# Designs tried in a protein design chat: VH-VL binders against GCN5-related N-acetyltransferase 10, chloroplastic (GNAT10). Part 26

Target 1, 215 residues: GCN5-related N-acetyltransferase 10, chloroplastic (GNAT10), of Arabidopsis thaliana (Mouse-ear cress) (q9c7g6)
Amino acid sequence: CASTESLTSLTQNNAAEIELKYLVSQHGWDVRRLNRDDEDEIRRVSLVQAEAFHIPLALFDDFFFMFFQAEVLSALLYKLKNSPPDRYACLVAEQTSETETLSSSSVVGVVDVTAQTESSVLRYFPGVEEYLYVSGLAVSKSQRRKKMASTLLKACDVLCYLWGFKLLALRAYEDDAAARNLYSNAGYSVVETDPLWTSTWIGRKRRVLMSKRFS
Key: E = the ipSAE of ESMFold2; O = the ipSAE of OpenDDE; V2 = 0.75 times the mean of E and O plus 0.25 times the DockQ between their complexes.

## First folded at step 19 (VH-VL; framework fv_trastuzumab)

Design y1 (from w4 with light chain S93D; at its last look DockQ between E and O 0.56; V2 from the best seeds 0.67)
Fold by OpenDDE, look of step 19:
Structure y1 (fold): chain C 215 residues (1-215), chain A 119 residues (1-119), chain B 107 residues (1-107)
Amino acid sequence: as target 1 above (215 residues)
Amino acid sequence: EVQLVESGGGLVQPGGSLRLSCAASGFTFSDYYIHWVRQAPGKGLEWVAYIDPDSGYTYYADSVKGRFTISADTSKNTAYLQMNSLRAEDTAVYYCAREWDLPEAFDIWGQGTLVTVSS
Amino acid sequence: DIQMTQSPSSLSASVGDRVTITCRASQSISSYLAWYQQKPGKAPKLLIYAASSLQSGVPSRFSGSRSGTDFTLTISSLQPEDFATYYCQQSWDTPYTFGQGTKVEIK
């Protein structure tokens, strides 16, 4: 029973109930909010994100990775602790279990959603006071399966609706055509590209601001 | 060339069975979801079922659930639709189509195969 | 199930005319909408995906737009080869559902 019922039941404003329910259940994937009380899950999420965004270095790669993971974990914990439940969510994707046996659901995909009021973004959207920022989309390398990214992005849309936001925004690297295409195919449009002069020699890759508006 | 080719359509009596095939060529079969969509004569399009050939995950429309089975053989780059307990309302041209992760749209369709359920 | 209400069911137009077809979803489907063209005796052809993205190889006279749960396919200047039936399709939730179709006929 695909959860059209789950979307209607999610209209009930209890932030606590939203945490326990799947935002999206499709194509063999269940997407929900990260359990803030599950330290092991938080660690798993941090690992998935660290693995996805880590740039391997030839020397001392393990050491650098460990530090990077620790930073990712620290940042995640900070957000979880200091952000209101209706202003931040870490979304996790897990495989739909056929059997009621709560086997230790392995987190396979992750995405962060954060409420923001950055003027540099809002200037492009007159009448919009705030937006949801999508970041940290990561899929486990070992479990890269079809429709996971789509399902995670759908979950962001659902959350946007539930929280009453009218705008989703994200940034993709300009040189990452795959990511830009992914988001474009998910209904995001290019708003702005970082000026050429921001590509200073010092290694900051130009990013593209992309948005999805809900009227 | 990227192509889907349906086969197996024909005339069958009510209560009968038929197996359709969708042969894929020109692309990596396991990278796509394969869908069946049908169109009754002079009517609109109706989604039937899909399969992920890689994982084997399937989903069915309620109208065919319990009667139809979608399957795939990755070694043959072929998807199948086993249709049992056929009814007159199942009479249609059956199309197979591929869907990528994103966009979630059917970019490639077969030519269709006609299934006629009649006494 | 998500219902897609497509309108009109049919329309008559001349070459060069602007044609507009609308689909309304019964609930929010975000941008997960595609438009297809089907000619008699042929399989559907993808025109637009993600509500407004033009499929590769499709003429620029075709465009898609979204306003909430309302979706519009526009043909800016109808060509002889555009006389066909058009369908919208949502991919937000399973089961996937199509609009009833719009037949564009020559006036």
Scores: ipSAE 0.830, ipTM 0.904, lowest interface PAE 0.7, mean pLDDT 90
Fold by ESMFold2, look of step 19:
Structure y1 (fold): chain C 215 residues (1-215), chain A 119 residues (1-119), chain B 107 residues (1-107)
Amino acid sequence: as target 1 above (215 residues)
Amino acid sequence: EVQLVESGGGLVQPGGSLRLSCAASGFTFSDYYIHWVRQAPGKGLEWVAYIDPDSGYTYYADSVKGRFTISADTSKNTAYLQMNSLRAEDTAVYYCAREWDLPEAFDIWGQGTLVTVSS
Amino acid sequence: DIQMTQSPSSLSASVGDRVTITCRASQSISSYLAWYQQKPGKAPKLLIYAASSLQSGVPSRFSGSRSGTDFTLTISSLQPEDFATYYCQQSWDTPYTFGQGTKVEIK
């Protein structure tokens, strides 16, 4: 099975001879880039993201979910069309099969990785011109959820190495202890917490900027 | 208190079989990966195998693959290591240890059970 | 398999000394490294996870750091209970692998 060990061998010995499909394969999870030519997979990914990040409403929730999913799909298509392949990736996780089924409809986890230059991040990292931003980390409910998020995060690290970036960044809500623990245990550190005055009693939560350096 | 207790170690001849148990208490067994790590007398630590008790997923070190089988019984909060075709180099203290999804480190270890393979 | 090269294999130190143990990975492993302490006749004990995070209940004199593929465990002021063998362990990829160990002895 493909691993970070295989990637290291490729970059050192015979990079031109091997085209890697899986960025990380371990614990029964395979992580690869979204197949941009597979319309059904793109729609499946947009559904996984929409289900994970949808804010349910008391009225008309089905309508707003369909609208939200359409917006998620549109944003995904835009990024796939308009981003160079070394500046954006949608990573998908699927369960390892005995026969290695490519383009399976069983995608159960996703994460977006985007090269960014936002001053709201760069002001904390003198000398850094660009970073990779991790967003949209979502895993479907399933009987087998252990190590899926962590394997997706390892794939983000692999992209950081492959694309030559020195910094990964993300944001999590301050009150989401599970997400903060996940990222902290994956080697991310808090850079800044939103000021107290940015919180609201309705509709807005404080966020933390977290980062992971590779230099 | 959170605890892992190994049992089933002993003296066995080469080619023999032995079954180790790792009994867990004080935590939700199915939430953690259970690993076996061994240490030959006077030597360092060697990772052996793990199981996710919830999904049944397993992975083995090459040195034991095909000879050892790890399993779990969630109703008894116990993991097992079935060791077949034992060799002298399998002589070690066998520890079981638990791992949370992250940080992918072993925060609780048992005290170990000695397996001696000799004629 | 990822090889973890730990050095030194042993060292002698006095109470109060600063002790540094290094571990080098054979490839990039990001921050996926843990440090363990093992006393004679006892199971290993987790000290550091994620390269630099201190495990709950571990004294603050222990610290971990990373520079590329080089990882360092530092004991800022050695105490009598710190005479033990120390192991690093990577969890970047399976199989998980350990360094060969560093025995810290009284001088």
Scores: ipSAE 0.704, ipTM 0.863, lowest interface PAE 1.3, mean pLDDT 84
ESMFold2 (binder alone), look of step 19: mean pLDDT 93; pTM 0.948
ESMFold2, look of step 20: ipSAE 0.633; ipTM 0.831
ESMFold2 (binder alone), look of step 20: mean pLDDT 93; pTM 0.947
OpenDDE, look of step 20: ipSAE 0.783; ipTM 0.887

Design y2 (from w4 with heavy chain Y59D; at its last look DockQ between E and O 0.66; V2 from the best seeds 0.73)
Fold by OpenDDE, look of step 19:
Structure y2 (fold): chain C 215 residues (1-215), chain A 119 residues (1-119), chain B 107 residues (1-107)
Amino acid sequence: as target 1 above (215 residues)
Amino acid sequence: EVQLVESGGGLVQPGGSLRLSCAASGFTFSDYYIHWVRQAPGKGLEWVAYIDPDSGYTDYADSVKGRFTISADTSKNTAYLQMNSLRAEDTAVYYCAREWDLPEAFDIWGQGTLVTVSS
Amino acid sequence: DIQMTQSPSSLSASVGDRVTITCRASQSISSYLAWYQQKPGKAPKLLIYAASSLQSGVPSRFSGSRSGTDFTLTISSLQPEDFATYYCQQSWSTPYTFGQGTKVEIK
């Protein structure tokens, strides 16, 4: 019952902090905005993202991981502090609790949404002045469950609508077929692939720009 | 071969009960959602219920909520639809279908089983 | 509940014709739309998912497009085996809902 009421209330234009407790609630997952005042939650989010994107090194892996986590946390805090609430959101997915007992909702999934005006992206979309950039999609390794990524991506769509954006964009690694397929299945289309020369010289993995347009 | 096979359909009186089965083969049962979709004679398709066999999470259409129960036995790769308090309006071919995480579409369907509720 | 309004309810066409079927959602469903083909006495078959992605094994004459809440299934050149009933289906939220169906008949 809770899922349908949340979408109908979204049509009212008031730029007010859509205090919608949940952007999406389905399939046993609730997706909401990160609580900016909850330091513990922020730390948990940073950990989930760090774990998802950390490349294990053979030597001193724990040390490098700690630094990486600290960097992720610092970046997250910076975004939370310096970005307007209608221009940035960290979305968190948690398991729907059947019992009213506020059990410490463990963050299981995370995704960042940031308003951007990058000309290199906008050149492909005449008449669009800004877009929402989706990044940092991460799911806890211990709780990889079905539909979590889908639910998070749906929440990005909802946020895009609520904020009045017409375009979502993201970048996936070219060699990550699973991610590209995930986003393709979520309605994203390939816009551009990084030139071949960008991968060879700088040791950077080629990325694919993907977008989802809302007309 | 990937397939779903429904069984358990038949004639039942109003107020009666029936249990449908959906046997899955050729794929990892727990990786998918299993849905029931029904089609009344000469009518369109109606979503009924679904289950995540892994987590046990379920959801139902309002038309069947409180009367139908979807369940799954992962050891048997089989989903079930327990139908109680059957009504004439429940008369339909019942299909089971699988849904992947993404795409959110029904890529495999069973052949369907006919349920007729009549006095 | 999200309503899917499908049109037309039926159409007559000849082999080789271009056929277009439309489905409108009552609210935004993003790209979470699938198209199915159903032949008499058979289960539905998935044609298109994510509004425009062609299911594996489906002929390229089938295509899907989206404009806002309007979705279109196109058959570029109708073949004899394409005479069937087609359904759209949203998977944005439960309950999943289908369009009323479009019966494509031989002219």
Scores: ipSAE 0.854, ipTM 0.923, lowest interface PAE 0.6, mean pLDDT 90
Fold by ESMFold2, look of step 19:
Structure y2 (fold): chain C 215 residues (1-215), chain A 119 residues (1-119), chain B 107 residues (1-107)
Amino acid sequence: as target 1 above (215 residues)
Amino acid sequence: EVQLVESGGGLVQPGGSLRLSCAASGFTFSDYYIHWVRQAPGKGLEWVAYIDPDSGYTDYADSVKGRFTISADTSKNTAYLQMNSLRAEDTAVYYCAREWDLPEAFDIWGQGTLVTVSS
Amino acid sequence: DIQMTQSPSSLSASVGDRVTITCRASQSISSYLAWYQQKPGKAPKLLIYAASSLQSGVPSRFSGSRSGTDFTLTISSLQPEDFATYYCQQSWSTPYTFGQGTKVEIK
């Protein structure tokens, strides 16, 4: 019979391998968790997010972009340092390699998934105690290709199952028809829209809360 | 107006080869995945293969890997299925179908072409 | 490969009846399921995508639902033109797989 220490060692090795496996591999896309020990990857992810969400300005735009990217990077580092590994993930998408490359460093898409308990969401779901919130879905503009965003969203579904959640939630701007169509076609439904007066009096665009339930 | 038309079906001997064509019209060919789905006489539907005409990315059902090759020519708006080492089990009507990125469903199908593999 | 188990294999119903067809996936496929109608000698026609979304041009008497890995196609009031075979198909991952079909006959 094998020793208990030997079996324990093998179990620990398998757990590490399972943690590093791709969550979804299909259509030429591999989606995995961001490697928190890879500073170059973290920086690349922050750049993809910053480029996707930066609002260009007519004057001094390069300065404001640098500031925005620093904010994005800081927020990412904070979440990586302060979140349990089964309650936060930054998912990264990269192109599948035919040569069986073990360390692909070219990240072209990202999405954040965070366990939350906000009453602004839970009020619509009696009996649900917490949910996974999807945010920061971004795809590098130079890598326009079918199925990247959808594969990232499938990976969010996988995390929802693996972590035992019954609900995924996200918010999209009401006037972003492409994003709303993407999420609707991925099985998300509109739950609520921000009040009309918030877009007028507070000076911000209205958002829609969308959700996807699992049993 | 939007349509897919298959051609190239016929009678072949076991071990033979045949090339099917799927001609697309009425839409931007490179924006969609093109799939082949087959149906043996009196049987259900079986997915065979697909191609992304933009990138050339392909995938195949295990039953046809190594024997069938899907390809596309964007200049002709046509996808092809090269079928080699044909077996009696490959006898079916072969449909081509298109798939949008999401919702990942086949919204347009061709009318099919019959392939019969018989001694 | 993901297996799709469809039931019943056939059914007979009268015009006006409510008809339900079920499809069960061998693993979680989230909402990535489509329903097709196929009439004899014709190509399949998409009815439902994303488990519950109605394809453009399909009558509203058709609807789809999901509960876990169980999916249901419902025809709320069967019409004479609804005689056909119905298939479910998962699109969670390749190889995409179909249920074996349900033949609906008007009695």
Scores: ipSAE 0.646, ipTM 0.833, lowest interface PAE 1.7, mean pLDDT 84
ESMFold2 (binder alone), look of step 19: mean pLDDT 93; pTM 0.952

Design y3 (from w4 with light chain S93R; at its last look DockQ between E and O 0.61; V2 from the best seeds 0.71)
Fold by OpenDDE, look of step 19:
Structure y3 (fold): chain C 215 residues (1-215), chain A 119 residues (1-119), chain B 107 residues (1-107)
Amino acid sequence: as target 1 above (215 residues)
Amino acid sequence: EVQLVESGGGLVQPGGSLRLSCAASGFTFSDYYIHWVRQAPGKGLEWVAYIDPDSGYTYYADSVKGRFTISADTSKNTAYLQMNSLRAEDTAVYYCAREWDLPEAFDIWGQGTLVTVSS
Amino acid sequence: DIQMTQSPSSLSASVGDRVTITCRASQSISSYLAWYQQKPGKAPKLLIYAASSLQSGVPSRFSGSRSGTDFTLTISSLQPEDFATYYCQQSWRTPYTFGQGTKVEIK
């Protein structure tokens, strides 16, 4: 069974939503767009993201987590409902099934891609009118495997090309060296760091804007 | 010290078999992908195969598919390349290399082991 | 398979010269390109990863750049120890593929 790594030849032409079943298929992972009609999958995605970004609190942690998950789910549903298909995608990674039986592939990784026109970002890129913003990269704790994050980031690159964007951007926390290194190794470069005064009293962690250009 | 050491190379007749070993030291073996890359005498580099020692996932170049088998023993921190049905064109120095998740590059290489397929 | 076309196949240069080697991918590979140096009888050594990131311990005279599917390795000032064969390698898609190599020889 030839694992048809069908990297579809990204011919630029027809904006037809080539419903590519998989954006990336490699290293035992398949990355595709979230099925907007699958409520269970949407819930699973929200859970994976909530788990990844939840900060455990000593008191009422379960309660806070539930609310956080609900917020993540609500935000996801909003984006899915209100964003054009060519301007937003939630990407999910699943394990490549050897057997044609569409067994309910468990989502193990997630990343959001959103078209943006934020002037604070675009000011660094003369001639660029819009960019894809990468956010919410999450990998299930129970299924953390090698190259999941890489595969998801590759899928973002593929989507960027398919949609005709020339710029990917993301934000990482300054104190998260692991994340910054991950993105740097994926070809992202530092554009800007939040000013020092933003870190002061309000407990906001400084972020680093990183970008990847496609010529 | 981080190191990969290949062994098992030698002279073999066409149609014969040989098993190469790649012993890893100085790092967590299961955290990396292990690759085999070969170089024919006076030629360039050719990717052969890789394995994730943790999951057991493998991938092969078409040139060796069905003939070569890559495997790993995490208890021994060693990867293997079983080469069957060897051909003259398989004559090369065989390197093992490690690949991290990101960057997807080979940062550590072994010294290589020579495989000569000749009648 | 993704083809990596490397040029030139060989070049002659003097110590102190600026050297440029190019690799073109047959399709978009984003930034998933590495450069290696190989000396005779030795294993390849990683120089550049992610198209432009310098590997730890590699001299700053080495640099990598990307323009679309074109990748360039530059040695700003060639040193005696830099006479070697250089290879590009894509890791965008399996199978991984290498360029044909560029031999840098002393003039």
Scores: ipSAE 0.839, ipTM 0.910, lowest interface PAE 0.7, mean pLDDT 90
Fold by ESMFold2, look of step 19:
Structure y3 (fold): chain C 215 residues (1-215), chain A 119 residues (1-119), chain B 107 residues (1-107)
Amino acid sequence: as target 1 above (215 residues)
Amino acid sequence: EVQLVESGGGLVQPGGSLRLSCAASGFTFSDYYIHWVRQAPGKGLEWVAYIDPDSGYTYYADSVKGRFTISADTSKNTAYLQMNSLRAEDTAVYYCAREWDLPEAFDIWGQGTLVTVSS
Amino acid sequence: DIQMTQSPSSLSASVGDRVTITCRASQSISSYLAWYQQKPGKAPKLLIYAASSLQSGVPSRFSGSRSGTDFTLTISSLQPEDFATYYCQQSWRTPYTFGQGTKVEIK
């Protein structure tokens, strides 16, 4: 059947006006841009990010989490106020209104998408001058549901189309097989792994660069 | 062995009801979506509905909304398709199939059960 | 709903032939496309997922590719067991939809 919400209809809106319009709606998930005018939503997003990326400590963990969350919130506010609307988006996933509990927190998953020109990526893609970088994919553990991460990744693809980029890129830890499988099944391919000497000598974990091409 | 087995197909008159079962074995039932896909004789595949057994979320094709109900019993590793107000157009082989979150493809199918709506 | 238009509806081919089947989506679906093989009286079997990824246990003569909204299944050298009907299926958005099928017959 015909729909006024087709990708063609969506592409006629400029990127600055898509914050409240759903990029993807399926499986009981609605994905849209974070509403930069809704400070309560911004706080909820910072909490989801902080919970997903916090490294728990044995002592004073609640105290350190509080500082980490405040830093995450501050960084998010800075990006929202200072980034061009067609070069940065924080995408949020929420339950569709007709799902069983409408009083649950509205945001249960997030991902950042940022236009970048870093040579560490572009050297592998002759003719590409800029790309969208996918980062900070986080799904609430206390309310985890199937298809949330995959729906967020589909929304990244929609932004890639709308903003006219030819390349999506991200990095995943080499030893995180679940994340690498998620991205591979979403159409991302491995481009490069960190050299062994960067992880062994300095002690940091190795990552893989993965990409998804358009056109 | 990973299997899906459909049952409950048969002959039914227009306006009648029938319940199909999809029994799962060899995998964690609640980790997968369970779909029903039908194929009219000599025709192609038509997606019907799915359920997430873990959350209970369901979605239906427009052609069956309001007439068919999909459900799951996690304790029995079984999904059901309750078909009411059956029409001649519902005559088909009904397959159940499983889907992982990604790559969003049906990697295991049952062998199908025939539903015939006649007279 | 996303319509998947598959062509040709049928074809005749000989063992050893290169066979291509196309599937066109009515809108952009990124890489969210699967290919299935179905033999008479049997359930469909997954061949390709994510447009181009080969399912485990599927012979390497099968391949998938994408160009925009056009998707192609290629059988590089047709074998006797490959005579079947082939379907594409999009998973970009619900409801998931199938192409109408391509029957590959012996010439």
Scores: ipSAE 0.653, ipTM 0.841, lowest interface PAE 1.7, mean pLDDT 84
ESMFold2 (binder alone), look of step 19: mean pLDDT 93; pTM 0.950

Design y4 (from y2 with light chain Q27S S93D; at its last look DockQ between E and O 0.63; V2 from the best seeds 0.68)
Fold by OpenDDE, look of step 19:
Structure y4 (fold): chain C 215 residues (1-215), chain A 119 residues (1-119), chain B 107 residues (1-107)
Amino acid sequence: as target 1 above (215 residues)
Amino acid sequence: EVQLVESGGGLVQPGGSLRLSCAASGFTFSDYYIHWVRQAPGKGLEWVAYIDPDSGYTDYADSVKGRFTISADTSKNTAYLQMNSLRAEDTAVYYCAREWDLPEAFDIWGQGTLVTVSS
Amino acid sequence: DIQMTQSPSSLSASVGDRVTITCRASSSISSYLAWYQQKPGKAPKLLIYAASSLQSGVPSRFSGSRSGTDFTLTISSLQPEDFATYYCQQSWDTPYTFGQGTKVEIK
């Protein structure tokens, strides 16, 4: 159980120590920050995200997937390298190991958290100067288990608190009712829906801006 | 119809054992968490334990840890609470409830079964 | 453990009255709070989940709100069938904990 004591202890420790501690440990899942020094873990994370967001194509699917994975990896590496540790985190979920043997913790879930100051979002929240943007929530297809997504979202809440943010925001596709319901059930509220004319643009699906306030 | 039905309650002496059952119907048992919540006579609600019938993961309140064991049989769509070393303080109506992944709330409850621990 | 402090323990109201019940968490639980109604001799019934989401089939006169660690259940216009005991419950962390309950009685 990530006791409330763990949250208080995390507020006092250096950013480096935060990276090694579990933000949330519940329901058989441990959620922590991605190890920036572990190249293999970074690759695993990129794979999980690529698999989750890849749209299969009939022809040359493997090639397109590999290219997409490379792009995801490149973007992840860029964020890790260029973002301050208190402004960006990739969170990973792993199964709680009963045995002290550090078995190679397989990353089974991922979510990105990024500090943002986008005016198009902030206009809805007077007095808020910045927010944490939640994106890239992905769960491994082979390990789809209950409460993984909720645990990851809880970890985002914890991080929001630790970093002193008052607002979480995310975007979900309008046609993805499952995702919208997931976030709604996690306490996110609809703020804005993309205008209807944006759907006429070839290839862009309408998204819904959702937010969770901690004031 | 979606329902949970508790059974197995009764009178037991201190130090005794009892096994409660929670039979589920009308939904996919393995998609939910099953919880036990108890209510002492004239008192509030107290969480006891829960199980993920799919993974077998369990957790317990400290008040019952080491004495109670929650289990599930997916083939029977039934959860169980084995209660050992029963104490007078364990006297309560025991409810089983289901919890979805999200929302993390108990949307379906059984009718409850009374457990009385008395000499 | 997270403690849920519920207030008041009891209140008397008339049909048509606005009723407000409050629950305070000892630590941040985000929006992971549910409200239940329990009638005598019956199991609890879910009213509100995720602090403010109305459970399907629950009348719209029930609403939930959050301010930090303070949560409020509101009944806009009390009906005869609403005389019951209400409980808040946090699901942020195990052990799950309930408020002490609020008994709503007829005046």
Scores: ipSAE 0.796, ipTM 0.892, lowest interface PAE 0.8, mean pLDDT 90
Fold by ESMFold2, look of step 19:
Structure y4 (fold): chain C 215 residues (1-215), chain A 119 residues (1-119), chain B 107 residues (1-107)
Amino acid sequence: as target 1 above (215 residues)
Amino acid sequence: EVQLVESGGGLVQPGGSLRLSCAASGFTFSDYYIHWVRQAPGKGLEWVAYIDPDSGYTDYADSVKGRFTISADTSKNTAYLQMNSLRAEDTAVYYCAREWDLPEAFDIWGQGTLVTVSS
Amino acid sequence: DIQMTQSPSSLSASVGDRVTITCRASSSISSYLAWYQQKPGKAPKLLIYAASSLQSGVPSRFSGSRSGTDFTLTISSLQPEDFATYYCQQSWDTPYTFGQGTKVEIK
């Protein structure tokens, strides 16, 4: 076991790092980065994302959900392994007074933030070389409460400022009125809607590109 | 049709107590945050407190912490502000207002109720 | 706490004038800023939310803008019903705070 001096030092450092690691603490929600060394937390995050984005099927849904969750987990692990820490973050939301030891059981919301240079976005912003892309915003269905998603979006704003980006961007499906209203009310503006004819010709759902400027 | 109606204001001496009510109608009460905002005579607006009726989460301005308690009864579509240990500087018109999750702005206000704290 | 510094404290203007009111946040509040209009003896009325979005039923002569921590309410052509006191309010974090107010008076 560690000496008394060593344990005291580690306890102080952990407490200080916990205090400094929260990007936003508001309305009873704490938002921080996913701990990449916590396997249980990573699996919990993948479950929250999979439950939010899986479209249930009438037949064999449990089978397809299992494979979908495995793909979500694999993608998350890839991003954590291969992304620089100042160019990618998986943000997690938890209740402020959570005291459980397993971090995966305390996570109730997630969002991904990734530095990108896609021309499909940059063509609307002359002089901008790169932007921060918000994706995978998901909240646990069993624990959905007010301000959870909005606090995650405020944390994206904080990262945008801290990392020195001038632009946040995201996409929402045009038929998801709740998501579009959430982003508009968070200060995002519509930049472009997928052409109407693409949904009629190839059957894909149309999306809107939305952005928020900081400079 | 959507409205908030405050009641319970009046004259009270320093150190006294009052309970204000904010009765909601025309909308789903539990979907909104309910706030209290006050305005001293001839002065600007000051945020006082809010409650989320769903979770019971509350927060307060420093000037009223420990003296005021906000609560809600979803079965009656009513929020309450219990004001204890009142001081002369608490004299104001008290408004209740609702807030959706976002844009975090107050789209509906009550007409206000006057609280006067004097000897 | 985030302080909102509003200017001017009062102004006099004529019908048809372009009026601007400014509000500065003491720290970053992103776009979490609202503008209200209040007439004597009445409750405030929401004009602008999310810094620049016009509330339903508010005339298009009202607009809001943001540059960093500086926010501006503009009335493009002042009307007789616009003589009132205007407040900004931040909603980035509690305690939510208001500017001191700007009284717009008839010249």
Scores: ipSAE 0.609, ipTM 0.822, lowest interface PAE 1.9, mean pLDDT 84
ESMFold2 (binder alone), look of step 19: mean pLDDT 93; pTM 0.948

